VHH binders against WD repeat-containing protein 38 (WDR38). Designs and how they scored, part 3

Target 1, 314 residues: WD repeat-containing protein 38 (WDR38), of Homo sapiens (Human) (q5jtn6)
Amino acid sequence: MNSGVPATLAVRRVKFFGQHGGEVNSSAFSPDGQMLLTGSEDGCVYGWETRSGQLLWRLGGHTGPVKFCRFSPDGHLFASASCDCTVRLWDVARAKCLRVLKGHQRSVETVSFSPDSRQLASGGWDKRVMLWDVQSGQMLRLLVGHRDSIQSSDFSPTVNCLATGSWDSTVHIWDLRMVTPAVSHQALEGHSANISCLCYSASGLLASGSWDKTIHIWKPTTSSLLIQLKGHVTWVKSIAFSPDELWLASAGYSRMVKVWDCNTGKCLETLKGVLDVAHTCAFTPDGKILVSGAADQTRRQISRTSKSPRDPQT
Below, E stands for the ipSAE of ESMFold2; O stands for the ipSAE of OpenDDE; V2 stands for 0.75 times the mean of E and O plus 0.25 times the DockQ between their complexes.

## First folded at step 1 (VHH)

Design c3 (framework vhh_brivekimig_d4; at its last look DockQ between E and O 0.04; V2 from the best seeds 0.00; counts 0 for: pae E 4.2 > 2, placed apart)
Fold by OpenDDE, look of step 2:
Structure c3 (fold): chain B 314 residues (1-314), chain A 121 residues (1-121)
Amino acid sequence: as target 1 above (314 residues)
Amino acid sequence: EVQLVESGGGVVQPGGSLRLSCAASGFTFSNYAMSWVRQAPGKGPEWVSSISGSGGSTLYADSVKGRFTISRDNSKNTLYLQMNSLRPEDTALYYCAKEGYSSGWYRSDYSSQGTLVTVSS
């Protein structure tokens, strides 16, 4: 099994998405990678064709900055979270708002869909996590336990659990299987600063990024820390597992994107991008790394880093 | 290094006015949206207002709409918040934030101390 040294990641294409009236706070790719969402300080969510960079639609409605956006796993819906204390559910095909989810008392900072796209979780400055029914728009559960703002959330792909990351420096794993009104949680402790991002791998590992400049990879089922990734010089802003779970990409509040070996914990590559702040990093199904963020240039740049397969030297 | 320095806070009576300023350095100011956030004693932080890099777009929390005005002077690298018709509930430490840092800048950068606004009779 030729553990081929990942080909040197090179920044291949930088696309500028400069149509927003404000800075982009969040970006998300559709599951198939064909569409990109951007949420902005201007209160709008834009949809883009990823390949061409063409603007598909502009969606207003929020009365505050959009802080986060994400597609549903089935790609039919997306959700946006805003400082206006609301979550909006949108139909991708129709480019219309389906639901306005009201309940949060402060800025909503994160949203995530369940694997079956039937539930939505949101969290924010009110220290509350809300679970919503996507179809009805009703709040199903209120999850309370964090001592500070919730900044990130993700559903487990393998078990009916939700992970949330908070400024209280903890990750909570919420077991959603329990029918009792009081959803129990397990706290993962280890970070020494705000948790800013988290993501599950396909197999159910959990990674968290923090303002302590580290990334932790956890085994949620045992509440165990598997590995700590050290090397960032700034806050970790975004993280993503590769589809094969061999790599982790991380972006900081810097021009730097790091690629890590998930098994060894070693930094495989550090890429200096053109972005001043990378808001989001993601892997495409074909193993490319997409990074979106704000560039100190008059133009918002989404940089795509593609792993050039080393042409087998015949 | 990004630096944000807030000023203009003080003690005012209900119905009074204040103008806050935020001096920015270490980045191309005009390229970034800016926000005001406040934290009242014993409460969590609250978003107040945002303005686009060009200044052409502004947003306000419902609690301050019609009373507060966000503006910027890109030639001076300065963000402003004009606060009119102040209320006791506006009492808070006010922070300015750059895009990407809007949620937690004041917590991570000790160089930004915020500016205290106290509205009391």
Scores: ipSAE 0.036, ipTM 0.553, lowest interface PAE 2.6, mean pLDDT 85
Fold by ESMFold2-Fast, scan of step 1:
Structure c3 (fold): chain B 314 residues (1-314), chain A 121 residues (1-121)
Amino acid sequence: as target 1 above (314 residues)
Amino acid sequence: EVQLVESGGGVVQPGGSLRLSCAASGFTFSNYAMSWVRQAPGKGPEWVSSISGSGGSTLYADSVKGRFTISRDNSKNTLYLQMNSLRPEDTALYYCAKEGYSSGWYRSDYSSQGTLVTVSS
């Protein structure tokens, strides 16, 4: 018997159909796994119940496509990033916008919350990382150093640092402990393409997923590459560490989810499905369930021809 | 309404060159990465190249690296692919796509017709 995926690990796939007014750009699970957010080209954020697949709410407000969405670690809030150059902070229980964060000059591509849910980082096509106070909505700090669009971000759970990934193929680790205007303290080089996703482990290891079809696991304290995960046949879209840090899950543009051994770099399992793209993957807090989620792409020929008689025919 | 209109294809001999264009409308062009994808007769789609929204970063498939150059002009909302040292195996229908493979713009419900490149002797 080979080692394989742990015998206690169950895999659950979730797909939510229809009702989007355009393509789905982003999806994110709540920390408890009971909700899925989707961000749409129509400018709305949709909330779904993972158990039933039922739409809970549809939230407008953004005047351009929603590019990214993420829950706060405490589960009370979520943030959305948009082509309208704003980030919106939303209350989960009330399903309402609390703040509109203005400052970016171009599309915002990523948002992430600090572990205490008190700060938010955003980044995008203006190459600027902005740090915000969640309670007040005030911009705290501007971080400049990337040479192209910022596409991914994640806060360290162990030290007051932010990681950002960019089309410039680098990861920057920003030290937020300094009281002076932040300057990049280190850059992690090794990828050859856009860094589309980032995830910290509980102990402070960092994984980066790239359009170069690889995943790198780094030790940020030494700026050293520990291991490269090779095997995706297309771009990496999402990554997640298991809580015990023994495994990493990754989702790619090929509708595949892979589970990796973080110590050996071996792919333990490849999960294939009928989902259009595996937009997100996450482990449950106990590490026993891997959840893979993708939202339906609503722009299909058959779907368009089945539209209301109001659609123009001539 | 996103619209992408490809042009510049044609018949060329091995070793020849061609420049493809993609005119984009219906979205803020500079806020999106753009890609070229091709489909050869009887084969599935193959990603060829991608470019960041600024044009400062590019990525190429190994099969075209060193021969093809992707570029964009954000003032004209136009994406380009300069194809040099063309080979018979480059024969395909070429499509442009917003952001790449995962975008709905690349799928069969996508309204783009593509541009045909035929490399023959």
Scores: ipSAE 0.522, ipTM 0.779, lowest interface PAE 2.5, mean pLDDT 82
Fold by ESMFold2, look of step 2:
Structure c3 (fold): chain B 314 residues (1-314), chain A 121 residues (1-121)
Amino acid sequence: as target 1 above (314 residues)
Amino acid sequence: EVQLVESGGGVVQPGGSLRLSCAASGFTFSNYAMSWVRQAPGKGPEWVSSISGSGGSTLYADSVKGRFTISRDNSKNTLYLQMNSLRPEDTALYYCAKEGYSSGWYRSDYSSQGTLVTVSS
């Protein structure tokens, strides 16, 4: 109800990234927002400088489509997951494959790093979650319990726990502090479709995005649903918490990215633009929103930069 | 090269049934969720239904829930759509799509022509 100057998101920069040798399946921003990764059907991962749009490298090695890519939190490494049933670890600065992680029996669909960048979780169509040591490349643990493909994952920043999301419409919380984690009492139920994305906040809240067009914010320690965010008209693809935990950004399989108030669940703003399908959203440490997605029917990847909706008007 | 070939369309009376098929090649079929999309004359594409790679999980647009059933046979690399209680508004060209294509919808450079379903009294 409060009167004031209407807040709108302003598009600061739009950059177009070149043509890929196949469709882009995944994109990820580096932790500081200075690089964009794109994973392609051509089996390559591409690195781009976000500001200039300059291609930094094109890395082959996968013998099948790249389904997912992700930076380590420290920005020194990235991982890629592929239909070739492997995860590859790459050195960002050297542009070189360091490890090939073999063990999955089907396509790998998600990969995530622990907060200290020492562990990697992977999951896919074999319904298995695998935990890997980044330095050695050895599998540390095999986690089984999901009834369909693992499509999303994220590590808790506050405790040694992993969240995984699945086509079985559930989120599982795995307690990694023990040899045999108790997962059955920490299943988060409520979504009615594929859990396509997961994101922990800095304080340990968990957001889940789904093909049921909703986002749920959970308190994993109590297994309780705090807020449902409704308003996407299509499937949710990517979510991110702001660093101060006041906001959540979400990208759907749509032209729009939404910004939500985490306390009230209200949609505050919708980022509009040239995108046909937004694939990825992220917050920079200073609160800017980065969005990446496809434009029209081309294989071009586009990113946009926006300010926080709480910045003073210009 | 990914190839998707739809079949099983035709002309049917309101209340009738049809079963659509989509033959897939050029990729590991069971590693992908699959979708049906449709495009009515003069309209943009509309998502109809999706199925997980294993076939264990399915999704439907509200307009077709209870009337359409998506299924797949991974041994034959074939996706199916059983369409019951058809209505005139179901008249459209029906396409199948690999998971990533359901989010960006049909690309013109695919070899697919779709399969036409006409529901007419």
Scores: ipSAE 0.334, ipTM 0.668, lowest interface PAE 4.2, mean pLDDT 80
ESMFold2 (binder alone), look of step 2: mean pLDDT 80; pTM 0.805

Design c4 (framework vhh_7aqx_2)
Fold by ESMFold2-Fast, scan of step 1:
Structure c4 (fold): chain B 314 residues (1-314), chain A 123 residues (1-123)
Amino acid sequence: as target 1 above (314 residues)
Amino acid sequence: QVQLQESGGGLVQAGGSLRLSCTTSGRTFSSYAFSWFRQAPGEEREFVGAISWSGGSTDYADSVKGRFTISRDNAKNTFYLQMNSLKTEDTAVYYCAADYRSGWYTPEEYDYWGQGTQVTVSS
């Protein structure tokens, strides 16, 4: 495809220096594209105005690093997953914690919302996938089957299924339509290392990014591997489909972001101007801008005077 | 690519104390454990202690339990090994390592290692 990814796609590299109290582990756009969330090692979630890069708010509450954050599809809520073994549900407009979801026994590494924003899935080091009711905060189901830590999750936009990726090198597709106590699931095998990131396309294709340095595009309905994307020189950290499904963006532990043709599996461009390790990448909802986030190790004076256990006075 | 750097090694008398530091850069796998290993000349690398990045859970080799304490400072991207009541048998090169899914105990499964810092305990 010569649709002009390098010519038409604007790339914004966002560096959040001087405002986070530690490394950025995750970032996510609001559905309207006007806000960016970042989850930090300092246990806080930060809200940023996408156009200006200005900090809107900083939210404490987690007692350990925030590992992942994601907006609900309806834009009213966001969720954060933490090393404190909890998931927090937050109100976007009020910038307030609505619920603390307790049940995980170890670090929570991933959260994802169902397409209707009514359910949330979480997973982590305890090898358990928990399905939650967003309105009540009640745990609906426990999904057991992974042999190692769960690092990624995404709900299918086309069928009532959840995908999870794990250090056991498999992707599990969970059928959420079942009324049996045991949830039906299938394992997608082919990766040789941790599956660190995972996303569905709008049509229901699934991409998995791995520490084996590859990205696999799957057809979940047939459990078929369609395309392997090869070219990263280090672990794949983050992946995102463009909204029109023409492209996939990927970021690794190197200072590179790659853009791929989803039909041919060809690497269209390697973006080499990333200043630090690329931890996150995301398309704006209109697909016109690709954002790459870099880690911020710098603490501000205000953060240093924080009385939280994560930010002690020296 | 993660980079680990040790500091704080040196010469100490038996019964003395040392604090080792390991500073991390490119810490994108902060969900994983950080561990200390040691290696005496001609010996295999052995596990000393580990700390969970996520929950602050710790574990120690039986030979160092009650004498060594591992801790971390997430604000400084640094983890520490406080070594008390040192014995001549503690003499080794000490390495910090980042746990790549393998769990605490198996040095062969770690992908990221520091350069090592020499600890010498004299009689």
Scores: ipSAE 0.000, ipTM 0.191, lowest interface PAE 13.5, mean pLDDT 77

Design c5 (framework vhh_8cml_1)
Fold by ESMFold2-Fast, scan of step 1:
Structure c5 (fold): chain B 314 residues (1-314), chain A 121 residues (1-121)
Amino acid sequence: as target 1 above (314 residues)
Amino acid sequence: EVQLVESGGGLVQPGGSLRLSCAASGFTFSSYAMGWFRQAPGQEREFVALISGSGGSTDYSDSAKGRFTISRDNAKNTVYLQMNSLKPEDTGVYFCAAEPYSSGWYSYDYWGQGTQVTVSS
């Protein structure tokens, strides 16, 4: 296990410019790192070119703020979760809404795709986890057990399981292999505040990031806490494992990105700047580049017209 | 159009109590975490208290823990801050914010105008 950041690791910081309407609630990199999505308070999803920072498209349709967005692993689709109680599935190449998923009774706060891109999980303020078939838009399963809003989710890459994080300060691991009524088989306790982000490693380790300013790395098979990462001065917003699982990157509301040693729990690097909040961070598939991105949310880029999510032409 | 209106501030003696209210409109109130921040004379805005959209989870600054209680009434679109055992150090303008760290300094649309609290003898 390395004790320092490798000399081959490059860090790229991206500042996006353009017509972003309202606050950025969520951001997500495409699997190849070439595009950034931002989910906006104005009800739109914005697509940005990572290299240039140029706006590629602005997609309306949601009738309330977009709270979360994420690409499918195959890169062909993305999903958006909204205060309008719906999830939308979008075609990346055509920049068009394919499906509106209805079922949640309150704001949807998180979405995640299965590794094969065929299923989607959603969760939010109604405390319900819903599993959807991406192709048909059919709701496949309802999972109940959290005691407060569901704020984060991620599918295991190695077993048919879903992890969800909540304002109840727990992570639930749902076994999707069972065809009988779904119940949570494992609850991971240890955080003291909202679990805002979750990320599985390639081997099936789970990291949880929290508003308690810590990141926990868990072994889900034994429900055991392996390491607690301490050092963020504010809420943790986003986390990502390196592909080789030696490092974890985290972004917090303090406009900083940290790189951690996953085996020692030591913070190896803290990247600071005067750029806007770092909403997301991701490693390239080869693990050589860490990309951190945020929209330029200065007041000069806010448009009154762009805050109308109910425009007839979307 | 998002609107937050704070009230309940005033002048109080050390050891006294105040209850602040924030009336919200223009957004789906129950879907947002609500927070209270304060700005003392000559200082940056600092976190005081936070409550989840459902009201089931709360968080406090070290200085507020044990003395202040945040609560909300989703039927009335209102968030409250009950402040007990007030000290001169609590003096400042108190602000209500929806998703406070997401709103930041760049957008005041999701921040109220504030209510003045003065603790003095």
Scores: ipSAE 0.024, ipTM 0.446, lowest interface PAE 6.7, mean pLDDT 79

Design c6 (framework vhh_7z1x_3)
Fold by ESMFold2-Fast, scan of step 1:
Structure c6 (fold): chain B 314 residues (1-314), chain A 121 residues (1-121)
Amino acid sequence: as target 1 above (314 residues)
Amino acid sequence: QVQLVETGGGLVQPGGSLRLSCTASGFTFSSYWMNWVRQAPGKGLEWLSGIKQSGSEKSYADSVKGRFTISRDNAKNTLYLQMNSLQPDDTAVYFCARDEYSSSWYPFDIWGQGTQVTVSS
């Protein structure tokens, strides 16, 4: 029986000041926790030092809002996804764009790196999953099967598979070992709304966070739902497994972070008083610290285009 | 507390009408585009309609155009959806959602809990 967060787990919050040219759509910690990325509506990616809160660099290039950003597992690169229909691949140390990945027909909403940092997956409003070779920038595979926009993705650490989450309320598990390029081997059904975030555990369990306000923990090998986590008052935005898989952290659009027991499904802690911006949560590699962070920013109203609010490319 | 609360759902026969309301609190309602989104059983979210801050600009999904009308009352902090000529495939949970900006580039940031609409004879 778990009655609360372990005494060895510390929660650390970070604050970054509003130097963005608009709202923050995404944030991501580096694998070592020393940097935070933020993706902004102004088309820039901002790099921040986690310890000091200092702005390290501001990178332009995207011609539309940045929707998502993520570091490679090796920490050498990061990727950004944009409403400009491109993915950009960047060198962390040099703060330089290495490649512009073109192929998506609509806004790109998610990017994720393979565990070896050699492949990248992207997905978005065109309902397509594209696999890219990081070194060459070539598209390796096109995966089609989702019925609506793709909003989340994560690579399995134990099997050569990709998980994608969609506005169609399903998770698709793509077997990347197969020679048939567009085959989706499995759909996980059970959510009732957009699947906004996905996270694999070290052992290959999958957590999905949804705009239905729930988190599902799945065993993908058996297509079985193991446990449903209920308690968020609004959309789930970000999730992370602890390295020992005992805990899951989640951040909601209501700007709160919850810590859950992965075996019982009980909410152990609810952390309030987070910043009024995009929020990320992550465990340190030793599992001793949960780091939560968000950029501090002033809200700005942007003039409406003739495109629909849901679909910026329509 | 920033909050959206939907009301007005219920059981209605095919060809009937319903009016949904969404009451906003904790933010300046008149500064945001507002939207209606639905989720049918076993399906994903479908965006239905959006309305500009002033109410002067409205957009609709093809599936509801000509049958549904979006409107707002900024003095009452309330969003409305008038639904006419309802069909069994309109059966869904209906959500109101705030658009962070007056821009079509961004996802919705605040959602209500939803109200159930069932169209059945």
Scores: ipSAE 0.000, ipTM 0.145, lowest interface PAE 19.2, mean pLDDT 79

Design d1 (framework vhh_8cml_1)
Fold by ESMFold2-Fast, scan of step 1:
Structure d1 (fold): chain B 314 residues (1-314), chain A 122 residues (1-122)
Amino acid sequence: as target 1 above (314 residues)
Amino acid sequence: EVQLVESGGGLVQPGGSLRLSCAASGFTFDDYAMGWFRQAPGQEREFVALISWSGGSTDYSDSAKGRFTISRDNAKNTVYLQMNSLKPEDTGVYFCAAHSYYDSSGYYRDYWGQGTQVTVSS
């Protein structure tokens, strides 16, 4: 019995149990891997200790389901995107909302931070990408070009560009280096379904994961497809590059996590039957551990939390 | 009120065929992916087949691939599962499910039917 995964790579699995007031829509690891966020149908964001699975805090504020959450690269903030049409910026240490970002006309499906943690991008069902200044909460730019809902986003670590993925089956690379009323962009075509997840590598390669069951690795500078990863039996939900760019991890709606060789396109390892639907995959900063977060099975039991109201004013 | 109503189940001999239907009402059918799941006696609910909101993409479990076909009619708000070459291990309650990932209303939600019994026996 052998594995194609290097002997120095360890896979750590985390499962969370049902303290949520509904289905879990999104999960994200902190940059150091010590905390997990989950965004819930109940409108709350939950913070968990990765090692113990212990609930650290529960944050209300959104008036509709939370669709996506992500930490800033510096680890000081996180952002949440909601069906209430807002993005919220939160302070991690204080567990408090700093800003409510208003502008979207429909559900917000994705948020991502610039590498310096100073800017945020959001996108969703209104087909609009909005760039925000994190410190002030002001909208900096509006990016228009997608033909359908925007479902994924990631900032380039090497150049001032943003990638967005859409139900229109395209990836758009937006050039943020020019201060013009119309932002120049290029469409990457090749997927045949929703592009649910995007991830840049440290050198500026881009991976896109799709409901077409494939993962594409692109060179954005030439707009060329370098390699297609085939093997998922259902929709791809989450992807992550290893820091050295030799490996890619992916998770999907099947109970499988896959590790791929980025140069050959071969699946090195498939982990089956150990997770429910996995919403996130991340490598530790040293690249030695792959962490995958799994939602609890709340779909079978949609739980209503009943709360006694405080005595009302007569 | 949201409803998913399954029909077309029944008793059939091994090698036979059945066509299941699921009629949807109370929501915008075109905004939802539709799926079929089954639960055999003493087992957990398992995935069988799925079709995207547009009908442009389908997915099947390994046990269903080559034998079952999922389709949808958005004009009739109905999803179908054509089951051919049925085996005794296909026996179970078949559930229709609606999954929102294209939410024109801005509200994500899943809906489930009550199920229809399929029995494959001689």
Scores: ipSAE 0.000, ipTM 0.245, lowest interface PAE 10.9, mean pLDDT 79

Design d2 (framework vhh_7z1x_3)
Fold by ESMFold2-Fast, scan of step 1:
Structure d2 (fold): chain B 314 residues (1-314), chain A 122 residues (1-122)
Amino acid sequence: as target 1 above (314 residues)
Amino acid sequence: QVQLVETGGGLVQPGGSLRLSCTASGFTFSDYYMNWVRQAPGKGLEWLSGISSSGSTISYADSVKGRFTISRDNAKNTLYLQMNSLQPDDTAVYFCARGYYDSSGYYPFDYWGQGTQVTVSS
């Protein structure tokens, strides 16, 4: 009942994949939290049971590293983005590739689903944002405006807009309701380096994480910067809002995971003693568990509790 | 675990020289295209140079052509950047980065070191 009480994260190391898996570039929870996807350097997508850490399936098909993976909001599909210049759409229940989306000329670095699961956005090193129809695999729109590689994307949950982050140090908000894309997008300026990660909150706030070592929280409707989060000693690699929007988690190259208060901008927790470089972080849908991806083929499971008893010998 | 560790940065006077090293572990270094990238204070990232797995293909950004030389020693799992005729504008954190190169083109970087600071000042 007291929303201002500081929370402490309980950290547990959990092994999510076997010795023969490649380095992990991306991770995503299913909407029901029962599965974890990992996208690997070996070109495969791995599916894991969240509770047991057991491998459910290993899916080949990509001919280059998988850079990003994400479930559709309805949970029926997932998408993978690869250095092979393709996006693949997969059926979750059948563990089968449904479509190979071809159009990008360079590595694809990001994919995101619209809230209704009917459209997909992709972007990468060719500086192009492509909007796809999920059912048909047809490219619906090409969005042009970024001056460098597109590294991050997320659809707004509240308005028909897409956000993209780039090595050009800007965030573009694309208004998908308009017929003239060149005049229907806006650039958010303030970062001084690559915008490696983006996420919307449930209320429509946008967070951007950067290789300038900062995280910015924006109000996209006014193009205004609300809060700048400072404290990372190296590049920010991944960010995620908690489902209740009270917290933001961030992971970077310094072997550090931070948890922030989204209202005050205060760092609430810094997880020290990480032996691996964190690549990705994500909350479970209930907000109780934070997962951090590590370069050594292990995933760390972090339990979010306000007061957890510790073993006296840890 | 893939690890890239940069060393050799420091304070140097304009016109001086430095040699940076990047030691790689946790992967077969001789199989990968490697790169040097820098970030100046208050500015974005700038790609400087790349070298193929065998060392036979080398490329440079226009800002460093003729002044910087990239090289590698696959037996030592080490990447080098020889920097000559340093200018105050070369002040930056210098990173090594692992990248892919195939017959269809250059792929982006998947792993980076934490960087080494180079300061060019009198």
Scores: ipSAE 0.000, ipTM 0.269, lowest interface PAE 12.9, mean pLDDT 78

